Miniprotein binders against Mucin-6 (MUC6). Designs and how they scored, part 56

Target 1, 185 residues: Mucin-6 (MUC6), of Homo sapiens (Human) (q6w4x9r395to579)
Amino acid sequence: GHCSLEGGSFVTTFDARPYRFHGTCTYILLQSPQLPEDGALMAVYDKSGVSHSETSLVAVVYLSRQDKIVISQDEVVTNNGEAKWLPYKTRNITVFRQTSTHLQMATSFGLELVVQLRPIFQAYVTVGPQFRGQTRGLCGNFNGDTTDDFTTSMGIAEGTASLFVDSWRAGNCPAALERETDPCS
Below, E stands for the ipSAE of ESMFold2; O stands for the ipSAE of OpenDDE; V2 stands for 0.75 times the mean of E and O plus 0.25 times the DockQ between their complexes.

## First folded at step 11 (miniprotein)

Design vn5 (from vn1 with K36E A75R; at its last look DockQ between E and O 0.74; V2 from the best seeds 0.72)
Fold by OpenDDE base, look of step 14:
Parts: C-alpha cells; sequence; structure tokens
Structure vn5 (fold): chain B 185 residues (1-185), chain A 83 residues (1-83)
C-alpha cells in the first residue's frame, strides 16, 4: 500500500483514493497493530500564510512507546530532542539520506517512509501486505475498497473528508476545511 | 514512568526556552509573526502539561512536538530579522 501527502493539502490513501483538506493540526496518518510498541505515524500541518487555505505539511512524526522520530525540513529530532546526524539507527528503524532532497525511514516491521524536503515538503508512506485491512488514519484502511476509506477514529464511515480528517486530529486543533480534489491531480 | 519523566524534562526545557524568547520579545523590534509563534508554543506547552497531569502521555508528546516546531520556527525567523 502506498499513501502520499503532496502539494501541502493533497492526500492519496493506500487504496488510491485522493482527497484534499486544509488543516493546521497534527493528524494520525497510520495506526495499526502491525506497528510495534503502539506506534503511530503522524503528519504535522501548519499555516504558511494569512489565508486559511495557505497550509502546508511541516513535519512527519513516528511515535511509539520507545521511539520518537520527527522529520522536519531542516533536521531530524529524536527522543533526546537533539538533531541527529544521519544515518540514525535504532533497533528496528533507520533514517538516512536517500538523495540530496529526500530522506528515508526504513523499518524492520514493514513500514517505509520517504520524505521530500525540497522544493515542497512531501511524504510517501509504504506498508507491506501484512498491513492489509489493518490500518487506520488519514491513509485509510488498505482493504481495496475506496468507499470506506473515510472511516473516522470512532469507526464510522463518512461520505466526505472533513469529518473524517477532523476525527484523526491529535491535540484539539482547529477543524480542517474540505476542498474538492482536482481531477487532474 | 520513563516516558513521563522524559516528557517532564522536555516541558522544562521548552519552558526555559519560551521564557528566554518572551523576554526578548518584551524589548521590542520583534515581528508579530514571531510573537504569535511564541504565544502559540506557550499555549501548546500548557496544554501538554494538562494532558500529562491527566495521564494522557500520547497527547502530551504530540503537543510538545508541535510546540517545539513552533519555537524552532520562531528562533529561525528571529535570527533572520536580527540580520
Amino acid sequence: as target 1 above (185 residues)
Amino acid sequence: SDIEERLEREIEMLEKRLEELEERAKKGGISEDVKELIEEARLLVERAKEALEEGDLFTAAVLLIRAWLKLRRARRRLAEEEE
């Protein structure tokens, strides 16, 4: 399964359903029992201008009981709050520079993350087949059915992205604004 | 717990940095954007403390990460303004 966060406001789920939103919160991208130590992948959005539509992805975070990895445009920060030189390795996670503009987080448990740093901060999530039907969050449920991708944190399927996205907020931030996805995107 | 202690240390660190930036802000010459970032970071830290007191370690951690990012941005912008 491949999930992408592009253009500052566009998301494509594991089931290849595209949608768009504008938010300034931290959102759960991926939760799954396949992630060890109650792990979760999250996306941090913030305002990038004056308009409410001027929002952008500013960081990707992997958080578990044992690990904290914050990938931002300028640095990678871990448990001790200090920027780390790459490559950074734990028992089952490695963060390294893939290219001059891309970082990669590789894991032993079937999660891969590629982050484009420039010119636009974007993220690409890949999960193995063992995650099929066992994922939740903004990346969807990875069951091959796009019609139920907008399942809220409470397990309710929504018809639009707005309530779906808002249900995956962490930290009680302002509500997101749903916009129509460009069919050409 | 180890996680709780780590979060407490992070809060202390962020509060110290916030205090330093807030004092600098009082001297004037700082943009409204930077001031807003500092204020937002302060609010996030306070909310994190509340979450921690309630035993919601996950929420606390999430809020502290967001606070850290805002302070980082504030410091960068402040440095640019001082140049």
Scores: ipSAE 0.791, ipTM 0.905, lowest interface PAE 0.5, mean pLDDT 92
Fold by ESMFold2, look of step 11:
Structure vn5 (fold): chain B 185 residues (1-185), chain A 83 residues (1-83)
Amino acid sequence: as target 1 above (185 residues)
Amino acid sequence: SDIEERLEREIEMLEKRLEELEERAKKGGISEDVKELIEEARLLVERAKEALEEGDLFTAAVLLIRAWLKLRRARRRLAEEEE
């Protein structure tokens, strides 16, 4: 299964359902019982231009009870809050520079992440077949049916991406929700 | 717990970095964008401390990650503006 975060604001789910959204928050991309120690893959979006309605991907995060790996355009940060030189290895995870512009996080549990650092920060998530029907988050549920890929954190299938995306916010996101037009003061 | 202790250490490190940037901001000559990043990072750290006190370790960790990203961006922007 393949899920992608491209062009700063575009997502394609494991079931190939495309959508776009804008927001300044951390979002759950993927949770699954196949990820050890309550692992979650998350994406961080932030303001990217002069318009506050424009946001883009700024980091991808893998977080579990044992591991914290933050991949941003500039560096990789781990559990102790210090930037790390690559390659970086734990028992189950290796992060390394695949090319001058791409990093890869390989794991022993069927998750692979490839991150393009330049010219645009993009991410490509691959999961093995053991994940079929057992994923949730912005990457969808991987059940072969695009009609329920917009399933919220409460298990409700929505017809719009915005309600679905907002349900997957993590960390309470104190910034106001994106407006559809420029704000008036 | 071990996770709670790690989060406490991260908060201490982030607060030290945040105080340095806040002190620099008091001297003036920085853009509104940099000021906003510093203020946002402070809010995120304070909310992370609240989440940690409530035992919500996941939320605390997520907020600290956001704070770190904001502080790093603020430092880079400040260095660029000083050119």
Scores: ipSAE 0.700, ipTM 0.860, lowest interface PAE 1.0, mean pLDDT 83
ESMFold2 (binder alone), look of step 11: mean pLDDT 85; pTM 0.846
OpenDDE base, look of step 11: ipSAE 0.786; ipTM 0.902
ESMFold2, look of step 14: ipSAE 0.650; ipTM 0.840
ESMFold2 (binder alone), look of step 14: mean pLDDT 85; pTM 0.843

Design vn6 (from r4 with L13M L17R R68E E73T; at its last look DockQ between E and O 0.61; V2 from the best seeds 0.69)
Fold by OpenDDE base, look of step 11:
Structure vn6 (fold): chain B 185 residues (1-185), chain A 105 residues (1-105)
Amino acid sequence: as target 1 above (185 residues)
Amino acid sequence: SDIEERLEREIEMLEKRLEELEERAEELLRKAKKGGISEEVRRLLEEAKKLIEEARLLVERAKEALEEGDLFTAAVLLIRAWLKLRRAARRLAELLEEAKELAEE
């Protein structure tokens, strides 16, 4: 399954459903029993301009009971503090520079993350087949059915993205705004 | 717990950083007033101050979450606070560069 966060406000789920939102919160991208130590992948969004529609992805975070990895545009921070050199290695996670503009987080448990740093901060999430039907969050449920991707954290299927996205907020932050996805963008 | 202690240390670190950035912002404001404040410098300073305040609120919320035993929420809030402070620091750095350029003109 492949999930992408692009263009500052666009998301494509593991089931290839595209949608758009504007928010300035931390959101759960991926939770799954397949992630060890209650792990979760999250996306941090913030204002990038004056209007409410000017929002952008500013960081991707992997958080578990044992690991904290924050990938931002300028820095990578871990449990051991700010990483000034790569690769960073733990027991089952490796963060390294893939290209001059891309970082990669590789894991032993079937999660891969590629982050484009420039010119636009974007993220690409890949999970193995063992995750099929066992994922939740903004990346959807990876079951081959796009119609139920907007399942909230409470297990309720929503017809629009706004309530779906808001349900996956981590922390107290403003509600997201839904907009139609532009296939040409 | 180990996680709780780690979060407490992070809070202390962020509070210290908050104080440092606030002091830096105030000092820059004093210096700018003596020489006159351009619109760009004012904009950057206001943005930095806003980010610092937002970070402060996030840290306070994290403390509340920690007291309630919600370690996950606390961790998430602290990460966001940290990002805000890093952004604020960059704005202050930009402000210094702008102020320097204006002084050289």
Scores: ipSAE 0.755, ipTM 0.901, lowest interface PAE 0.6, mean pLDDT 90
Fold by ESMFold2, look of step 11:
Structure vn6 (fold): chain B 185 residues (1-185), chain A 105 residues (1-105)
Amino acid sequence: as target 1 above (185 residues)
Amino acid sequence: SDIEERLEREIEMLEKRLEELEERAEELLRKAKKGGISEEVRRLLEEAKKLIEEARLLVERAKEALEEGDLFTAAVLLIRAWLKLRRAARRLAELLEEAKELAEE
């Protein structure tokens, strides 16, 4: 199964359903019982220009009870925020420079991530057949059927990308106006 | 508790980094006011200050999430704060390089 994040705002699910969205938040790309230690793959999007309506991919994050791996355009950072030279290896994860423009995260549990750093930050997620029908998030459910790929975090199939994407926000993503009052609440 | 201890250490590290970057921004602002503030210096400094403020708010929310036992949300918020602080550091470094080049001319 293949899921891609391309062009800064375009996504293609494991079942080949394409969509585009804009938002300033962290989103769940992939959750599955096949990922050890409650692992999740996430994508971070932020503003890409002067227009508030345009956002693009700025980082991909793998987070579990054991591992935190943040891949951005110029560095890989792990637990405790320390940047690492590549290759970087844990018990079940290896991150290495595939080419001058591409990084690869390989795992023992059937997840592979390839990140293009230049000219534009893009990500390509590959999962093995053991993930079939057992994924959730922005990459869809990998069940061979595109009609329910827009399934929300509450298990509701939506007809539009926007409701689906909003349900997969991770963390607290407040509106800009709320920033002015956050310390006063 | 191991994950909670790790998150507490990350918060402490980010708070130290916030303080450092805030002090750097204040120092650069004082220097810029003495020599006048160019449009380029103002732009880089304002962007860096905005990123630092956004990161500070994210760290505060991560502390609240940690106190509530929501470890996943705390971790996500700290990652976002870290990304903003790294960008702020780059903007301040660009500002320092611009100041050096102007002095050497």
Scores: ipSAE 0.675, ipTM 0.813, lowest interface PAE 1.1, mean pLDDT 82
ESMFold2 (binder alone), look of step 11: mean pLDDT 79; pTM 0.748

Design vn7 (from q8 with L37M L41R R78E E83T; at its last look DockQ between E and O 0.71; V2 from the best seeds 0.74)
Fold by OpenDDE base, look of step 11:
Structure vn7 (fold): chain B 185 residues (1-185), chain A 107 residues (1-107)
Amino acid sequence: as target 1 above (185 residues)
Amino acid sequence: SLEEEVRELIERSEELIREAEKLGDPIEVRLLREIVMLLKRLAELAERAKKGGISEDVKKLIAEALELVARALEALEEGDLFTAAVLLIRAWLKLRRAARRLAEEEE
């Protein structure tokens, strides 16, 4: 399964459903029992301009009980909060420079992440077949059915992206519906 | 003041660290240490930002970061380690942005 975050506000699910949203919070991209140590892949969005529609991806985060990896445009930060020189390797995760503009996070558990740093910060998530039907988050449920990709964190199917995306907020970010003016303050 | 708030949060965090160490909770200890680290960094940035000519954007980012750290500490006290971790990441990103902008403005 391939999930992409492109253009600052576009997402394509593992089931190849495209949608767009504008948010300035941290969102869960991928949770799965296939990720060790309660692992989760998250995306951090922020304002890129003055308009509410001017939002962009600013970081991708892998977080588990064992590991914290933050990939931002400028640096990679780990558990100690310090920038690391690449390649960085843990027990089952390796982060390295793929090209002059791309970083890659490789894992032993079937998760791959490629991050384009420039000119636009974008992310591409790949999961192995063992993840089929066992994923949740903004990347969908990877079951081959696009019609149920907008399943909320509470297991409710939504018809629009807005409520779906909002349900996957992390870090007690205020609800988008309540945030007509200031999301994620 | 911001400085007073930072100091209070550091003191509270250090107290919680001592308690968490006694309980043998390494994850909580790690997160609390990160809080202290971020708070110290925040204080340093705030001091630099006191001079004239610094944009309100930088000051706002610092303030937002402080709020996030405070919320993270509250989350920890409530036992929500995940939320705390997420908030700290966001705080860190804001401080990083603030630092970059501040450096540009000081040139």
Scores: ipSAE 0.766, ipTM 0.890, lowest interface PAE 0.6, mean pLDDT 92
Fold by ESMFold2, look of step 11:
Structure vn7 (fold): chain B 185 residues (1-185), chain A 107 residues (1-107)
Amino acid sequence: as target 1 above (185 residues)
Amino acid sequence: SLEEEVRELIERSEELIREAEKLGDPIEVRLLREIVMLLKRLAELAERAKKGGISEDVKKLIAEALELVARALEALEEGDLFTAAVLLIRAWLKLRRAARRLAEEEE
């Protein structure tokens, strides 16, 4: 399964359902029992600097009880707040420079992340077949059915991206539904 | 002042580290040490910005990062390690952006 974060705001789920959103928060991209140590993949979005309503991806994060890996738009990789030289390896995760413009995080548990640093910061998530029907978050539930890919953090299938995306905000972001959301999505 | 706020938060965090080390809570200790590190880096950045004249953009980013760190400490005191970790990630990103803006404004 493949999930992508492209441009400033476009997402394609594991079941190939496209959508877009705007927001300035950390969002849960993928949670699954297949990720060790309560692992989650997250995406951080912030204002793009053109207009106050436009946002873009600024970091991708893998967080578990053991690791807090941040791959940021400024091309710095950290774990638990400490900058790391690449290639960087833990027991089950390796982060390395794939090309001059791409970083890769490979794991032993079926998750692969490729981050394009230039010309635009983008991310591509790949999960093995063991994740089928076992995912939640912005990348959808990977069950082969696009009808319920917009399932909220409370387990409710929504017909619109905005309600779905808002339910996956993490870290007590300021409430933004009525004052900072783009009405278009 | 910002310096006094940073010192108070560092002292509180260091007290909590001593308590968490006694209880054997390694995740909490790791997060508290990150809080202390971020607070020290924010103080250093603020001092550098004052010597060069504080721009509004850098001042805003430093204040936002400090607020995120304070909220992370509050979450940690409530036992919410996940929220604390997420807030620290956002604080770190704000700090990095403040540093870049300050470097761009220095001649």
Scores: ipSAE 0.724, ipTM 0.860, lowest interface PAE 1.0, mean pLDDT 85
ESMFold2 (binder alone), look of step 11: mean pLDDT 81; pTM 0.807

Design vn8 (from vn1 with R24K K27E G28L I30V S31P D33E; at its last look DockQ between E and O 0.72; V2 from the best seeds 0.73)
Fold by ESMFold2, look of step 11:
Structure vn8 (fold): chain B 185 residues (1-185), chain A 83 residues (1-83)
Amino acid sequence: as target 1 above (185 residues)
Amino acid sequence: SDIEERLEREIEMLEKRLEELEEKAKELGVPEEVKKLIEEARLLVERAKEALEEGDLFTAAVLLIRAWLKLRRAARRLAEEEE
């Protein structure tokens, strides 16, 4: 399964459903029982222009009870907040420079992440077949059916991307930040 | 817990960095964007402390990651201004 986060805040789910959104928060891309230690893959979006509705991807985060890996355009940071030289390796995860413009996070549990750093920060998520029907988040549920990919964190299938995306906000986005950067306000 | 201890240490580290950036920003004439980044990062750290106190470790971790990203961006902008 393939999920992508591309410029202009475009997303394509594991079931190939495209959509876009604008927001300034951290969003759950992928949760699954296949990810060890309650792992989650997340995307961080922030303001990118003069219009309040202009937002872009600024980081991709893998977080579990054991690992924290933050990949931004400028650096890779782990549990101690210190930037790391690549390659970076744990028992289950390796992060390395794939090309001058691309980084890769490879794992032993069937998740692969490729991040394009330049010219635009983009991310490409690949999961193995063991994830089929066992995913949730912005990348959809990977069940082969695009009609229910907009399933919210409460299990409700929505007809619009905005309500679906909003339900996957993580970290409670501070009230002042939410008000200032909410595309509806 | 082990995770709770890690989050407490991270908060302490970020607060120290915040103090450094706030002092540096007072010494330099900084753009409004830099001031907002530092202010937003401090708010995120305070919210992370509240989440940790409530036992919501996941939310605390996410908030600290966002705070860290804003701090790093602010620090980069301050380094550019100092030159």
Scores: ipSAE 0.700, ipTM 0.859, lowest interface PAE 1.0, mean pLDDT 83
Fold by OpenDDE base, look of step 11:
Structure vn8 (fold): chain B 185 residues (1-185), chain A 83 residues (1-83)
Amino acid sequence: as target 1 above (185 residues)
Amino acid sequence: SDIEERLEREIEMLEKRLEELEEKAKELGVPEEVKKLIEEARLLVERAKEALEEGDLFTAAVLLIRAWLKLRRAARRLAEEEE
């Protein structure tokens, strides 16, 4: 399954359902029993302009009981503080520079993350087949059915992205705004 | 717990950094944007402390990360103004 966060406000689920939102919160992208130590992948959005529609992805975070990895545009932060050099390695996670503009987080448990640092901060999540039907969050449930991707944290299927996205907020943040997906983006 | 202690240390670190940035901002006469970032970061730290007191370690961790990001943004903006 491939989930993408692009263009500052666009998301494509593991089931290939595209949607758009504007929010300035931290959102759970991926939770799964397949992630060790209660791990979760999250996306941090923030205001990039003056209007409500001017929001952008500013960081991707992997957080578990054992690990904290924050990938931002300029820095990678871990449990031990800021990582000044790569690769960073833990028991089952490696963060390294893939290209001059891309970082990659590789894991032993079937999660891969590629982050484009510039010119636009974007993220690409890949999970193995063992995650099928066992994912939840903004990236959807990876069950091959796009119609139920907007399932809230409470297990309710929504017809629109706004309530779906809001249900996956981590922390008390402003509500997200749903926007039509631009096919040209 | 180990996690709780780590979060407490992070809070202390961020509070110290906040103070440093606030003083730096005053010296430079920085844009309102930077002041807002610092203020927002401070608020997030306070909320994280509350979450920690309530035993919600996950929420605390999330809030601290967001606070850190805002402080880093503020620091970068300050550096740009100094140049």
Scores: ipSAE 0.771, ipTM 0.900, lowest interface PAE 0.6, mean pLDDT 91
ESMFold2 (binder alone), look of step 11: mean pLDDT 84; pTM 0.821

Design vn9 (from vn1 with R72M; at its last look DockQ between E and O 0.74; V2 from the best seeds 0.71)
Fold by OpenDDE base, look of step 11:
Structure vn9 (fold): chain B 185 residues (1-185), chain A 83 residues (1-83)
Amino acid sequence: as target 1 above (185 residues)
Amino acid sequence: SDIEERLEREIEMLEKRLEELEERAKKGGISEDVKKLIEEARLLVERAKEALEEGDLFTAAVLLIRAWLKLMRAARRLAEEEE
C-alpha cells in the first residue's frame, strides 16, 4: 500500500483515494497492530500563509513507546529532542539520506517512509501486505475499497473528508477544511 | 514511568530554549512573526505539561513535538533577521 502527502494539502490513501484538506494540527496517518510498541505515523501541518487555505505539511513523525522520530525540512529529531546526524539507526528503524533532497526511514516491520525535503515538503508512506485491512488514519484502511476510506477514529464512515480528518487529530486544534480534488490536477 | 520522565526532561529542555529565544527576541528589529512563534511554542509547552499531569502521555508528546518545530522555525527566522 502506498499513501502520499503532496502539495501541502493533498492526500492519497493506501486504496488510492485522493482528497484534500486544510488543517493546522497533527494528524494520525497510520495506526496498526502491525506497528510495534503502539507505534503511529503522524503528519504535522501548520499555517503557511495568511488565509485559512494556506496550510502545509511541516513534518512527519513516527512515535512509539520506544522511538520518537521527527522528520522536518530542517532536521531529524529523535528521542530526548536531539538532532541526529544521518544515518540514524535504532533497533528496528533506520533513517538515512536517500538523495540530496530526500530522506528515507526504513523499518524491519514493513513500514517505509520517503520524505521529499525540497522544493516542497512531501511524504510517501509504504506498508507491506501484512498491513492489509489493518490500518487506520488519514491513509485509510488498506482494504481495496475506496468508499470506506473516510472511516473516523470511532469507526464511523463519513461521506466527506472534513469530519474524517478531524477525527484523527492529535491534540486540540482547529477544525480542518476540505475540498475534494484530484491531487494531480 | 520512563516515558513520563523523558517527557519531563524534554519540557525542561524546551523551556530553556524558549527562554533563550525570548531573550534574543527582546532586541529591536525582531519580526512579529518570530515573536508569535515563540509565544505559540510556549503555549504548547504549557499544554503539554497539563496533559502530562493528566496522565495523557501521548498528547503531551505530540504537543512537545509541535512546540519544538515552532521553536526551530523561530530560531531559523531569527537568525535570518539578525544577518
Scores: ipSAE 0.763, ipTM 0.893, lowest interface PAE 0.6, mean pLDDT 91
Fold by ESMFold2, look of step 11:
Parts: C-alpha cells; structure tokens; sequence
Structure vn9 (fold): chain B 185 residues (1-185), chain A 83 residues (1-83)
C-alpha cells in the first residue's frame, strides 16, 4: 500500500483516494497493530505563508514506546530530541540518505518511509500487505475501497476531508485565529 | 518510566536552548517572525511540562516535537538575518 504527502497539503491514501487540507497541527498519518510498541507515523504541518490557508508539511515523525524519530524539512533527523548522523540505526529501524535529495526510513515490520527533501518537502509511505484493513489515520484504512477512507478517530465515515483530518489531530494545536471571510481576489 | 525520563531530558534540553534564543532575541534587530517562533516554542514547552505532570506522555511528546521544530526554524531564521 502507498500513501503520499505532496505539495505541502495534498494526500493520497493507501486506497488511492486523493484529498487536500490546510491546517497547522500534528496529524496521525498511520496507526496499526502491525507497528510495534504502539507505533504511529505522524505528519506535522505549519504555516508556509501569510494566509492561514497556506500550510505545508514541515516534518514526518515516527513515535513508539522506544523511538521518537523526527525527519524535518530542515534536513535534520533526531531521535528523542538528539540530532543523528546518517545512517542511523535502531534495532528495527534504519534511517539513511537514499540520494542527495531523498532520505529513507526502512523497518523490519513492513513500514517504509521515503522523504523528498528538495525541491519540495514530501513524503511517501509504503506498507506491506500485512497492513491491509489494519490502518487508521490520514492514509486511510487500506481496505481496497475509497468510500470509507475518511473514517475519523471515532470510527465515523465522513464525507469531507476537513472533518476527517481534524479528527486526526494529535497534541495541543494552536488556537485557531479568526477565519477569513473575504473572497479570493 | 523510561519514556518519562526521556521526555524530562528533552524538556531540559529545550529549556536551555530556549533561554539562549530568548537572550539573543532581546538584543533587538531581529524580525517579529523570529520572536513569534521563540514565543510559540516556549508556550509549547510549558504545555508539554503540564501534560507530563498529568501523566499524558503522548501529548507531552507531540508538544515537544512541535516546540523543537519551532526552535529549529527560529534558530535558522536568526542566523540568516545576522548574515
């Protein structure tokens, strides 16, 4: 299964459902019982311009009871807050420079993450077939059907990306500023 | 726990880095964007400390990630402005 985060706000799920959103939070990208130690893959989005609707991916995070690996758009990789030289290896995870513009996180549990650093910070998630029907988050449920990929953290299938994405926020997000009502010029 | 110890260590590291950046920001001649990033990072660290004290380790971890990212961006922007 393949899930992608492109263009700073464009997502394509494991079932090939495309959508876009604008937000400034940390979002659960992938949760699954196939990830050891309560692992989760997360995406961090932040403001990329003067408008609140201009947001982009700034980091991808793998968090478990053992590791907190952050791959940032500033090309710094950390684990548990400490910067790491590449290649970096834990027992089950290896992070290495795939090319001059791409980093890869490879794992023994069927998750692969490829991060494009330049020209645009983008992420590509690949999971093995053991994940089928066993994923949650912004990458969808991987059940072969796009109609329920917008399933919220409460298990409700939504018709809009915004409600779905908002349900997968993690941690305390910044308070929302007043919404702009002006039309685009 | 081991996770709790790691989070406490990260908070200590971020507090030290915050203090350094806050002192540099007081010198003036830096953009409001950099000042805002430093202030947002401080708020995130303080909220992470509250979450840790309440035993909400997941929330604390996520807040510290956001704080670290804000600090890294602030430090890079500050270095670029001094060039």
Amino acid sequence: as target 1 above (185 residues)
Amino acid sequence: SDIEERLEREIEMLEKRLEELEERAKKGGISEDVKKLIEEARLLVERAKEALEEGDLFTAAVLLIRAWLKLMRAARRLAEEEE
Scores: ipSAE 0.639, ipTM 0.846, lowest interface PAE 1.2, mean pLDDT 84
ESMFold2 (binder alone), look of step 11: mean pLDDT 84; pTM 0.817

## First folded at step 12 (miniprotein)

Design i1 (from le7 with K8E K15E R22E)
Fold by OpenDDE base, second read of step 13:
Structure i1 (fold): chain B 185 residues (1-185), chain A 98 residues (1-98)
Amino acid sequence: as target 1 above (185 residues)
Amino acid sequence: GSAEEIRELVEDAKEELEEARELFEEAKRLAEEGNLEEAERLLTESIYELLEAIFELREAAYLAGDERLTEELERLAEELLKLIIEVMRLYVEIEREE
């Protein structure tokens, strides 16, 4: 399964459902029992300095009982708040530079993350087949059905992206907004 | 999905593609002139326009009930992705010169 966060406001789920939103919060991208130590992948969005989007992805966070790995737009990688040099390796996770503009987080448990740092901060999440039907968050449930991807944290199917996204907030933040396509953007 | 909505998405994508191309060409000129900072800015904008176009095509593909249309839209999105790669190449080249 492949999930992408692009252009600051565009998301494509594991089931290949596209949707857009604008929000300034930390959201859960991926939770699964397949992630060890209660692991979760999260995305941090903030106000964008770019005119094309009101909000942009500014960091990706992998959080577990053991690690809190943050990859930020300023090309800083931290674990539990401490800056780390690349390549950085833990027990099951390795973060390394893939290209001049891309970092990669590789894991031993079937999660791969590629982060484009420049010129636009973007993230690409890949999970193994063992995750099928066992994922939740903004990346969806990876069950091959796009119609139920907007399932909230409470297990309710939503009709709009904004309500869906809001349900996966990790903190107290303003409500997410769904914007229609604007050719003048 | 409605045919009208699909048409609108495709038209928007076309407009954004044209804008992206213009930005890209201008960026090339600026880079040749040594104005690397402005070139980078325009390349960034070009990529944003392309990403938006790609996304609109994906939305259109998602709404399309016809398999042939879906495949065509996805193909177009892939072509735009190739253009992004080209833009990124120039961006990286400029960064290396700085």
Scores: ipSAE 0.755, ipTM 0.885, lowest interface PAE 0.6, mean pLDDT 93
Fold by ESMFold2-Fast, scan of step 12:
Structure i1 (fold): chain B 185 residues (1-185), chain A 98 residues (1-98)
Amino acid sequence: as target 1 above (185 residues)
Amino acid sequence: GSAEEIRELVEDAKEELEEARELFEEAKRLAEEGNLEEAERLLTESIYELLEAIFELREAAYLAGDERLTEELERLAEELLKLIIEVMRLYVEIEREE
């Protein structure tokens, strides 16, 4: 299955359900028991400086008990806070420059990530068939049924993207809705 | 209804495709004149227009499912993909000159 984060505000799930994403936080993109050492893929969004979107993707993070690999829009790759030159290899993960504008993170466990660096920072997630019905997060549950693709972190299927997205916040960020309705000073 | 919503999304995507083409043509002219910075800016604008169009086609495809309109959506997707490839090729060529 294929999941994409494009244009800073657009997500397409593994079951091909498209939705718009407006938020400024770190979000769980993909969690699965198929990922080793409690692995998770996360997406970092921040306020955009461009007229096309209020928020934009600024980094993608792969986090496990062993690794914290961060690929940022500034074209810096770090692991556990240390900058890495490409190609960067661990036992199960290789990060390398695929083209002049794209990085790829290839893994031995059925996850592939392609990050477009320029002109717009975007991410493309590919997972093998072993992940079917075994995923949770912004990329959906990969069960072939789009009616429950907005399943929250509490296991509730929502009818709208806003509650779904907010449920997958990682860390102590204010909710997108709460920030938007904040009375102006 | 669903058919009306699909048509509106397709119409919006076509408008964004035309805007992207105009931006691309102006970027080519600027690049030929040696104004690489402005050319890159317009190419980036073109790609944002193309991404909006692609998203609208994905929304239309989601609403249409297996409906007859899938063929029109596939043709538009092919046009968008062709233009994205051309825009990206010029973008990369400009980067090599810098």
Scores: ipSAE 0.686, ipTM 0.850, lowest interface PAE 1.1, mean pLDDT 84

